# VH-VL binders against q9h9l3: the designs that were tried, part 52

Target 1, 176 residues: q9h9l3
Amino acid sequence: PRKMVAIDCEMVGTGPKGHVSSLARCSIVNYNGDVLYDEYILPPCHIVDYRTRWSGIRKQHMVNATPFKIARGQILKILTGKIVVGHAIHNDFKALQYFHPKSLTRDTSHIPPLNRKADCPENATMSLKHLTKKLLNRDIQVGKSGHSSVEDAQATMELYKLVEVEWEEHLARNPP
Short names: E, the ipSAE of ESMFold2; O, the ipSAE of OpenDDE; V2, 0.75 times the mean of E and O plus 0.25 times the DockQ between their complexes.

## First folded at step 3 (VH-VL)

Design A7c (framework fv_amlenetug)
Fold by ESMFold2-Fast, scan of step 3:
Structure A7c (fold): chain C 176 residues (1-176), chain A 119 residues (1-119), chain B 108 residues (1-108)
Amino acid sequence: as target 1 above (176 residues)
Amino acid sequence: EVQLLESGGGLVQTGGSLRLSCAASGFTFSRYAMTWVRQAPGKGLEWVSAISGYGDYTDYADSVKGRFTISRDNSQNTLYLQMNSLRAEDTAVYYCAKVDIYSGEFDYWGQGTLVTVSS
Amino acid sequence: EIVLTQSPGTLSLSPGERATLSCRASQSVRSSYLAWYQQKPGQAPRLLIYYASSRATGIPDRFSGSGSGTDFTLTISRLEPEDFAVYYCQQYYDSPWTFGQGTKVEIK
């Protein structure tokens, strides 16, 4: 079977007034939740706003950060040909300046059966924190130091596994 | 084996300039952040400046901002510290050190080069 | 900035004794981004411990690190003659990177 990974990225603010979201960290885990990739990434533009409360990124993390162009190559090599799971994953792909095939993309923010299991409206976009609490009885993103992209990627994979059989069956009948 | 060799230290008058060099070997230089750490005679260690592997990011201690410039030439495996507007309190042994890619601690250090600033 | 305070300033011991060195941070050092370095007179510092408790390559097992948050300890279980030196803790969690003032381990 085709290999499956989960991804979560952290972004910082660049450009005028920090309005542009630029990739500053990427974590990728395998099906079992083992870390395959976890690097701080240096944006090609000046960082205006670290967004530390959400991203967990601080100035010192940039010292060993991999430049965007190099990191992008490493990440895409891992993602290519695999089923990639994420939450609101279009934001991650946008930050990577990458278009992953829809047939190999699984977005846990847009899986109706997952919302059903959480007693949420099927077409609502629920946060990763909410779904993880409801379905896995686990609190994530609880620190004042920002979010852990490793923790988020691991939670995303576990959420997908709850509906994997049902959703893969649906996609086989209704290809995107 | 990893080796770091500093050079360029010496005696300089207050207000003067000096450029330090650090020659690196034994590792893929461009993949690692590098840093300068100084130690005044009989005193402890003080971080001065850091530069990312590809040179895209630099950081400085407040005491040297606007006066010191860190740079690197990855084709020559060499780290530099350009020191301008030197003050007596800049007198110290200056070490270059390699920053570990996994965790960020300074895993290898050079032998140091002495900079003495006098009036 | 995170201020690191080491204690004692000087520790006078004989070979064979246990040395216990303390490093206290003014704020929590998350992810245990704390290192210990050894410096002998006229020499560059040498990395001993990183991630609060991981020994660096080539460091003897008599050296161990422990602690988390604001309280960290370096232990040398049985002092050898070559262990008499100055020891520095360093945090690399928050910018600027900071060092403690040092603890001198000297022969009694």
Scores: ipSAE 0.007, ipTM 0.521, lowest interface PAE 11.7, mean pLDDT 87

Design A7d (framework fv_amlenetug)
Fold by ESMFold2-Fast, scan of step 3:
Structure A7d (fold): chain C 176 residues (1-176), chain A 119 residues (1-119), chain B 108 residues (1-108)
Amino acid sequence: as target 1 above (176 residues)
Amino acid sequence: EVQLLESGGGLVQTGGSLRLSCAASGFTFSRYAMTWVRQAPGKGLEWVSAISGYGDYTDYADSVKGRFTISRDNSQNTLYLQMNSLRAEDTAVYYCAKTYDFESGMDVWGQGTLVTVSS
Amino acid sequence: EIVLTQSPGTLSLSPGERATLSCRASQSVRSSYLAWYQQKPGQAPRLLIYYASSRATGIPDRFSGSGSGTDFTLTISRLEPEDFAVYYCQQYYDSPWTFGQGTKVEIK
């Protein structure tokens, strides 16, 4: 279990009309919630839309932000060989242009026992904010300044820990 | 009117320390990233350090890393550069400059303050 | 670090002539995060162009920037007496930010 990290990324809009999601911040925490990585990341394409109300990214955060290529290398060194926990994590991996092994990936938006504990339909995709409120009695992503990827990564790890034993046993019997 | 005014430059001996200040006016200081750029006599421009608007991120040129510290006091609209273990090659005019993102470049510059390091 | 090399080192021209200044990067400057600055003796640098081709506020239209990747150009279509200065390119794509060594545009 100690070879486990949680990740949350913030994306900004690039490409035509800002419709492409590009990595602009990444936070990684260990099993205990300690921060292993938290950097603003400069996309390789022009930023059309900062999406500040959701991402929390502002133009000032891009000053000397770590270039995407370098940040990606640093992040992948942390993720390689570890169980990586995230919420709707396919979006984070897409932004990183990275394929993590399915057997080492845990997506808290697709864990039926977690939804069951939250009194939600087992096959619904619930938001991180909703699950955190229901199961941890904690409000995250509050206010107008955007999300904290550190806060989101920490909440995601804590949510996974609530079902870790049950879900790891399920995966051992039903490999992905 | 948007202005940046540097101060604190002077003559200092090798191994010494000096603190530069940059007073900002005419804009909401905390919304913009700030940077220090230096220019040695008769030479070109060299980026030294940058700090984000909230102060949550700082970065440094390898030549000054571990010796210089950039900081800001948003309540006083002032940027600082603490320079320790000064070397002869640190002799330069030091400019502070405003940038709010990479798209705009450094759009406002101070007048510069001269730092001379001698043995 | 990305090394920016400007050429020529000195460009000797007369007022009314066209100036073309080159800036080449040792590796690709993605997203066109390249700026041009003008500096006159005893003065702070002045931003001319950012994002490779966007003119800064108040900069005359005789100044234009072009290029992408590793090859960038600053063009002054018709030199005015006030344009004789040193010009620097700067990349802000990769840390550390780096400047070219400068091109001096001097009167012939």
Scores: ipSAE 0.005, ipTM 0.458, lowest interface PAE 15.8, mean pLDDT 86

Design A7e (framework fv_amlenetug)
Fold by ESMFold2-Fast, scan of step 3:
Structure A7e (fold): chain C 176 residues (1-176), chain A 119 residues (1-119), chain B 108 residues (1-108)
Amino acid sequence: as target 1 above (176 residues)
Amino acid sequence: EVQLLESGGGLVQTGGSLRLSCAASGFTFSRYAMTWVRQAPGKGLEWVSAISGYGDYTDYADSVKGRFTISRDNSQNTLYLQMNSLRAEDTAVYYCAKDQLGYYEFDPWGQGTLVTVSS
Amino acid sequence: EIVLTQSPGTLSLSPGERATLSCRASQSVRSSYLAWYQQKPGQAPRLLIYYASSRATGIPDRFSGSGSGTDFTLTISRLEPEDFAVYYCQQYYDSPWTFGQGTKVEIK
């Protein structure tokens, strides 16, 4: 059995007009939802837009934040060789400047059986909030103070567990 | 000013090998992912391979996986593409390109180097 | 793999006219990770638009991008002689990074 983790990252805006999403927080949980990693991360570039409504990141979080290079090393040590679950996980991997093997990646925004259980079109990209409400009867990302990446990572793992047996069998028969 | 200059293209027979180089200047090379994109004569663009800024992660198009190896030397500001077991369909102009903002949209591009594979 | 289909294949117009180029994805391109490139004969491609609608540095404001999900558009509001070229869309949401087949904008 391979170890499995779920990841969720918060990004801030850097670069021209704040359009680049740079890593500013990362949370990783194990199969049972226990926190393995949760740190604020200092981007190497000037932060133009904290995107606080979505990220929950404020200037004070950057004061003692782990520099990107160090945080990246810590995070990649946890991810390497594991099945990594995320929602729209390609955004997280881009922010980490990382290429995780497709065979070990599980993206809950692109699992047709999961959408089917939520009464959504199989090829639609549904938000984590919507899937969590429909399938787990739980409200996440409530209020306007930003998202909790720990809460999002935990919800993502629980969503994957609903289709894990079916999807792992599908992947074994249809390797990516 | 940011510049990329490819070299190493030429004529090679099927089954042969060739190594392309891309010399980078005008930016902190180790901070940016780099890519190779090719274009067959009269055809469109096809992504070939990418490498992270630190060189610790790479990715490849299925058509070249197992035959091509991307690498970089951050001390020399140079990107490489080692091409083995070349096929006629690998004939193309090969461009190196810089990851503009860290998200694999590419700017600038080098001038390209022509690789011709024949029997 | 996300397949990008551009239309029309060729667009024949005169200087001063508006050009509208389409790029359709086989699957949703999330986060607006869609770029547009211009390529002139014998030259390397040049980035025009990224994040579906943001103009790259130095690109004139007659170029604009729009769209989301599976349907994206590049608009050139008033064609200049230098704008006659081949245009490619690219998604950078999911590996492998894929390009459309190109739209040639040529003089009528």
Scores: ipSAE 0.006, ipTM 0.559, lowest interface PAE 10.1, mean pLDDT 87

Design A7f (framework fv_amlenetug)
Fold by ESMFold2-Fast, scan of step 3:
Structure A7f (fold): chain C 176 residues (1-176), chain A 118 residues (1-118), chain B 108 residues (1-108)
Amino acid sequence: as target 1 above (176 residues)
Amino acid sequence: EVQLLESGGGLVQTGGSLRLSCAASGFTFSRYAMTWVRQAPGKGLEWVSAISGYGDYTDYADSVKGRFTISRDNSQNTLYLQMNSLRAEDTAVYYCAKSDLVTYFDYWGQGTLVTVSS
Amino acid sequence: EIVLTQSPGTLSLSPGERATLSCRASQSVRSSYLAWYQQKPGQAPRLLIYYASSRATGIPDRFSGSGSGTDFTLTISRLEPEDFAVYYCQQYYDSPWTFGQGTKVEIK
């Protein structure tokens, strides 16, 4: 497999009225879609709102969850030096309190050729669910039990693979 | 039993360099962030620098950015602070400290004194 | 940076008395990311309280923390001889991590 991974994180609400987003799950897959990492993560502060409709996280998942500081170290060990693919990936990096070099970052919500293939405006920010349905004919994030970060990471990698050759050539000519 | 032991402190002239070490034992070193906190004679505590468990994230107080470098050797359970371009204001006892789940410090070493003179 | 101001600077009390130490933040410390440390002369700091009110392992129950937002308090319900020391608050909500200037609890 290539030195490329895809990531998707789930956040829960902490702080006043649950308005702070804290990392509560992270999934990382390799180029072929194999799971490299998938852990529930215990925020260092009290969870006010599990946001279960979107996150898929319930209080039972926190019982054996990996503490944030330990999980962060494990995750960053996997990401460092690799091309990291994500959808609206700045949210994941923010939750991880992490900087990843722009030259090694691929955000499927900001790749104009990908939007073009989906018959969407090139500079629009399209949802992962929409792009996956349009381009892969696959329904993700189905139901009210919350999103599967594994499923989302796998879909994100598959979407990137549709434009990989074209986009990597573009980046080689126009470095970030 | 968690133990942290600092070494490498001493007297150094302004503009000089010094490397501090912190030997850790009693816990899985690579799983925890480590930090350096200093205390000038008769003064309060000042956070200096932090490093993640695997060494892939570092952070520094503005007063030391560009002059100090934090690093770690997880195979030797040792934390380092390389101090360059030392100033009189860097005179302090330097403590090695272990972080817990976030950035509060659950265990501290005994400290090592760094004296910077003209 | 968040500035923490402790008051009083010095608290002169006798064994058996209650000590109340204040820590005020220049801006809200969200999620109660505030810790308290004890430091005796010639010794390293020792963690007492984290998350504003959670007592660290091995810390006697006479120590308690309270507060949120910008106003935090450390209370020692009945001073023992070994409690005469300098106490520091620390916020870990925002980088850089900052400490208060300290409150010295001394024998009257």
Scores: ipSAE 0.007, ipTM 0.473, lowest interface PAE 14.1, mean pLDDT 86

Design A7g (framework fv_amlenetug; at its last look DockQ between E and O 0.21; V2 from the best seeds 0.00; counts 0 for: pae E 6.8 > 2, placed apart)
Fold by ESMFold2-Fast, scan of step 3:
Structure A7g (fold): chain C 176 residues (1-176), chain A 119 residues (1-119), chain B 108 residues (1-108)
Amino acid sequence: as target 1 above (176 residues)
Amino acid sequence: EVQLLESGGGLVQTGGSLRLSCAASGFTFSRYAMTWVRQAPGKGLEWVSAISGYGDYTDYADSVKGRFTISRDNSQNTLYLQMNSLRAEDTAVYYCAKPYEYDSAFDIWGQGTLVTVSS
Amino acid sequence: EIVLTQSPGTLSLSPGERATLSCRASQSVRSSYLAWYQQKPGQAPRLLIYYASSRATGIPDRFSGSGSGTDFTLTISRLEPEDFAVYYCQQYYDSPWTFGQGTKVEIK
């Protein structure tokens, strides 16, 4: 059986008017929530908008951040061949400029049984903050100083574990 | 061999200025962020300032912000710390240090240069 | 800023004994961004451990680091004469980077 990890990334704005989302932090945790990777990442382009209220990233975090090309190599080595859990994970993969097989991808923003447990419409896209509060009775992403990608990755793994047996059985019967 | 050598320390009066230099050898200087860490006589270590490999990003401890300026000359493999408006509390041995790759744990340190600020 | 508090302030031991040094953070140091240094009189600090538990190049295996969150430990399994020194922890998770006040390991 394949190993499972959870990922959460933070992005900053680069390009014209800061409209391009560039990877600036990545956290990866294992099945038990232990941190496997957590690095600030230096985008190859000049940062126009730190988006600090959401990302938690400030100019000082960039001083000794790992360059994008190096960080990408480290991250992909961890993700390759594993089941990767994330929330709205397509944004993380886009920032990594990476394609992960759908058969090994688990997106907690698109798992109908998880929404059902939270008393939400099965086909709605619910925020990680809402699902974590409803199902784990835990507050994440509090305050205006930015989010913790480690906490988000840990919460994402715990949410997936609530539906893992049911969802893996569904995927075995209905391969993507 | 990877080495760092500080210079420029000395006795200076309160309110004065001093510029420290750190000469690097044995590694690709522009690849690494660099930092200054100080230690007051008989006291512990205090991080002072850091600068990215190409000088695009800098950071400072609150105690020195607005008074100290970190800079580097990658063509000369030299790190600088310009210290203005010096106070007695700035008296310390100043070390330059290199991080271990992108971990900001410092694997290579210079020998230190003593700065004494008196009235 | 994250304040690091080391304990004990002084540890008096004999060669061959085990040393256990504590470093406590005022808030969680995620990512294991914690390092340990050794400093002898008149010398610059020497990196022992980075990433909470990874030994730096050339550091003997009697030195080990452990811990996560707010509680970190440096262990020297069997003290050698050259190990009597001051030890500092450092966090590099959040700016400003900060050091503990130090633990002096002295010969009894």
Scores: ipSAE 0.424, ipTM 0.783, lowest interface PAE 2.4, mean pLDDT 91
Fold by OpenDDE, look of step 5:
Structure A7g (fold): chain C 176 residues (1-176), chain A 119 residues (1-119), chain B 108 residues (1-108)
Amino acid sequence: as target 1 above (176 residues)
Amino acid sequence: EVQLLESGGGLVQTGGSLRLSCAASGFTFSRYAMTWVRQAPGKGLEWVSAISGYGDYTDYADSVKGRFTISRDNSQNTLYLQMNSLRAEDTAVYYCAKPYEYDSAFDIWGQGTLVTVSS
Amino acid sequence: EIVLTQSPGTLSLSPGERATLSCRASQSVRSSYLAWYQQKPGQAPRLLIYYASSRATGIPDRFSGSGSGTDFTLTISRLEPEDFAVYYCQQYYDSPWTFGQGTKVEIK
């Protein structure tokens, strides 16, 4: 049985007009919600937009941030061989420039049973905040200080656990 | 306009080497994990290799592992495929392809460049 | 590796008819990672469908994709003259990414 971790990343804007999303923080938690990794990360390119309102990232966080290449190595070491749970996780993997096996990826933004449980349309893309409120009766991403990637990763893991058995069985089935 | 343009194909002897290039334009090159796909004459498509946006992560088909090397120069918007120890079965049109999203299906293809390996 | 088997090998139809192409995987493929391509002679492939059922930009609505698990289908509701070509399915669920052997849609 493979271990399971949940990941959440915060990105800042780099490149022309800050439209390139670059990794600036990454948090990884285990099945129990224990933090395995939580680091501010320094992008290889100049930051044009910290996106603080959403990311929670400020200039001061970059002073002692881990260089991207180093952080990426640390993160990939943790993820390798794991079932990785995330919300809209394609953005996290894109920012990491990493090809995690899709068969070992779980995206809580694309799990119909999870939406059904939350009384949402099965094929709709619901926010992590909404699902967390509906299913866990917990408020995340509150205030104006931006997201907490640790909090988000933990919420993501807890959400997945609600549908884990059903979804894993679904994924394992080989339709005739 | 988004465009990919392959070059470097040609005739090469078995055991020889060849380096393909793919010039990209019309999109932010470094935002995408680029891929090579080949097609033998009269045959189907075969995925060959992929490289991450920053170029420090690569993947290969078993048929080319140890012989082919994918790389990229983001400053030049160019994708490369170094092919060594070429075999007759490597004869194909080689396409570079851009994914629709990072690490997804390919929405943009080059015109392809023909590689012919002869004994 | 995941082997994709397409059927039929050749589909002979007339303009205006409905075309149904099958792609069967040797193991379960999450529908989010199945694509369809069209290829005409002397041209590069063109993306038609991604994520099993999403139409690529500029693709007419007569093209549709469906399926899950091991069975996927590309449907052309009403064939146009320009639709006669070879069609490939592809999975990008696991490495190595693999293509079906193709289905040729030819004019009857």
Scores: ipSAE 0.376, ipTM 0.821, lowest interface PAE 1.3, mean pLDDT 94
Fold by ESMFold2, look of step 5:
Structure A7g (fold): chain C 176 residues (1-176), chain A 119 residues (1-119), chain B 108 residues (1-108)
Amino acid sequence: as target 1 above (176 residues)
Amino acid sequence: EVQLLESGGGLVQTGGSLRLSCAASGFTFSRYAMTWVRQAPGKGLEWVSAISGYGDYTDYADSVKGRFTISRDNSQNTLYLQMNSLRAEDTAVYYCAKPYEYDSAFDIWGQGTLVTVSS
Amino acid sequence: EIVLTQSPGTLSLSPGERATLSCRASQSVRSSYLAWYQQKPGQAPRLLIYYASSRATGIPDRFSGSGSGTDFTLTISRLEPEDFAVYYCQQYYDSPWTFGQGTKVEIK
């Protein structure tokens, strides 16, 4: 029987002019929303732009952050063999330098039944904040102090559960 | 100077095997997912396979799954493609490609190596 | 799998003319993970545009990309003799990564 987790990541700017996105925080929750992993992660490259308004990452968070290679190993052990839920999740896998099996991947930014429940165009890409407000009556990503990856991962799991039965049946009939 | 140099192409019979190599230089090889792309004579481009920077994760086009194996040796800055159970439709020029970022569009391509599979 | 369909198959134009090449995706190419390549006979492809609209290093500003979602366009504002080639679009959003079938831009 396969277990399901939700993941969310926050990125900082590295490389020339800080335009490269590098992993600086990752949170993983189980089906019930319990936190399985939540760590600040030190990128292997110099941080040029903390992107704090959106990322919530500050220099102080990097002082005791887990080095990327170690954190990646810890995270991938949790993800392996599981159905992984995320929002625009390909960006999270890119930041992890990782390919998760497509048959085990669920992306809440691309689920037509979820958009339908939110009275949004079925093929539109909707923000996590918008879907969460509309469907869960919750405000996430509040203020200018940046996103909480724990809060976002928990919201992502709750959103998926709204369409889980319908979507899993769809995927069974239409394997990737 | 960033370079990719393919080798190992040639003529092989249907059902045979061949291993392609791609020598990389001028960049930190292990920081990038690497890719093989092929082009049959007179035809378009087809993505074949990709491998993560650490070499621990791979992905393949359906047309080659189970027959081709991508690998890399980061100590030698070399990418490989082991091709088994070759078919006539595998006849193509094979390119290795380096993405601009970890797994983005391909900014550097090798010169290509021709694989010809005869029945 | 995301299928990319390019149109037209062949575009016959003279130097100095504007070329407009289309690429349509069977499903949304999110985050604009869409690239354009130029290929001349006997050569490897050359990256022109990435992220749908960003010019690669060394690419003249007569090349521009636009579009999002399912509809993308490559524009060459004034064709030079060296621009007569085959052009491919490619998505790198979802595996398997796929290319369009190509548009040949040839001299009228």
Scores: ipSAE 0.051, ipTM 0.647, lowest interface PAE 6.8, mean pLDDT 89
OpenDDE, second read of step 4: ipSAE 0.253; ipTM 0.787
ESMFold2 (binder alone), look of step 5: mean pLDDT 92; pTM 0.934

Design Ac1 (framework fv_amlenetug)
Fold by ESMFold2-Fast, scan of step 3:
Structure Ac1 (fold): chain C 176 residues (1-176), chain A 120 residues (1-120), chain B 108 residues (1-108)
Amino acid sequence: as target 1 above (176 residues)
Amino acid sequence: EVQLLESGGGLVQTGGSLRLSCAASGFTFSNYAMTWVRQAPGKGLEWVSAISYSGDYTDYADSVKGRFTISRDNSQNTLYLQMNSLRAEDTAVYYCAKPRYYGSGSFDYWGQGTLVTVSS
Amino acid sequence: EIVLTQSPGTLSLSPGERATLSCRASQSVSDNYLAWYQQKPGQAPRLLIYGASTRATGIPDRFSGSGSGTDFTLTISRLEPEDFAVYYCQQYYSSPETFGQGTKVEIK
């Protein structure tokens, strides 16, 4: 059987007016939810906006953060050849400056059966927080101190496991 | 082989200044955050200051904030600690420490330490 | 900041005995963000365990780490003469990084 991991990244604002999203934390968990990777990552450009309300990242986290180029190499070694699960995962891959094959990518924000199980419109893009509450009866991203990328990656894997059998069958019949 | 060699310690009067250096070799210094940890005579370890791999981000223990400045020269593989307004409670052996992994907070290599004695 | 409290302060044992050292955190620390160090008089600390349970390179298998959350343990299964030293735990989960006050393992 092909190995599967779930990923969630936190980004900070760099560049003019903080408009560029740069990787500042990445968490990767295995099928059982065990943490394989969780590091703060220092962007190569000056941080203009920490986006702390959402990212949970503060200046103090940057002191011991792993350099972007080093972190990227570590992360890609974990992802290569595996099925990678994420929520709105395009944003994570963009921040990593990485292309992952569509055939090995699973985006829980674009799985119609998952929305159906949550009593949501099949073609709507639902938030991770909403799907997790509806399907797992768990509150994530609570409070104003920012999100936990570990918590988000774990929730994402558990959500995918709810539809794994039927979605893998669908993909086998309808390759991307 | 990884080596960290501290220098610059000595006897200094209260209110004085001193600069410590740590010469690093055996690893790619510019890829690692670096840390200073001190130990007062007969007491435990106290984290003092850390600096990111690029030198752009620094952090300090509350006890030294505003008095100490950490810096680095990646071209010379050297870490520095500038200590100003020294107090008797700053008397300690000062260690230079390398994280086990690039940004990790556990330290796999330490220097021998350099003794700083602050007296009246 | 996270305060680490080690117990006992001093542990008096004979060679061949088992040593069990405790480290308790004032708030939860991830299992992968706690380290143990050994320090002998006049020497720098030596990393023994990181990630709560992973032995550092070159560390004998008589040293083992365990625990999670707020309660962590360092065990030395059969004390050798060279193991009599001071041991420190350290958390690197939350800034500032903090150390416990130390446990001295001494000859009975």
Scores: ipSAE 0.046, ipTM 0.654, lowest interface PAE 6.5, mean pLDDT 89

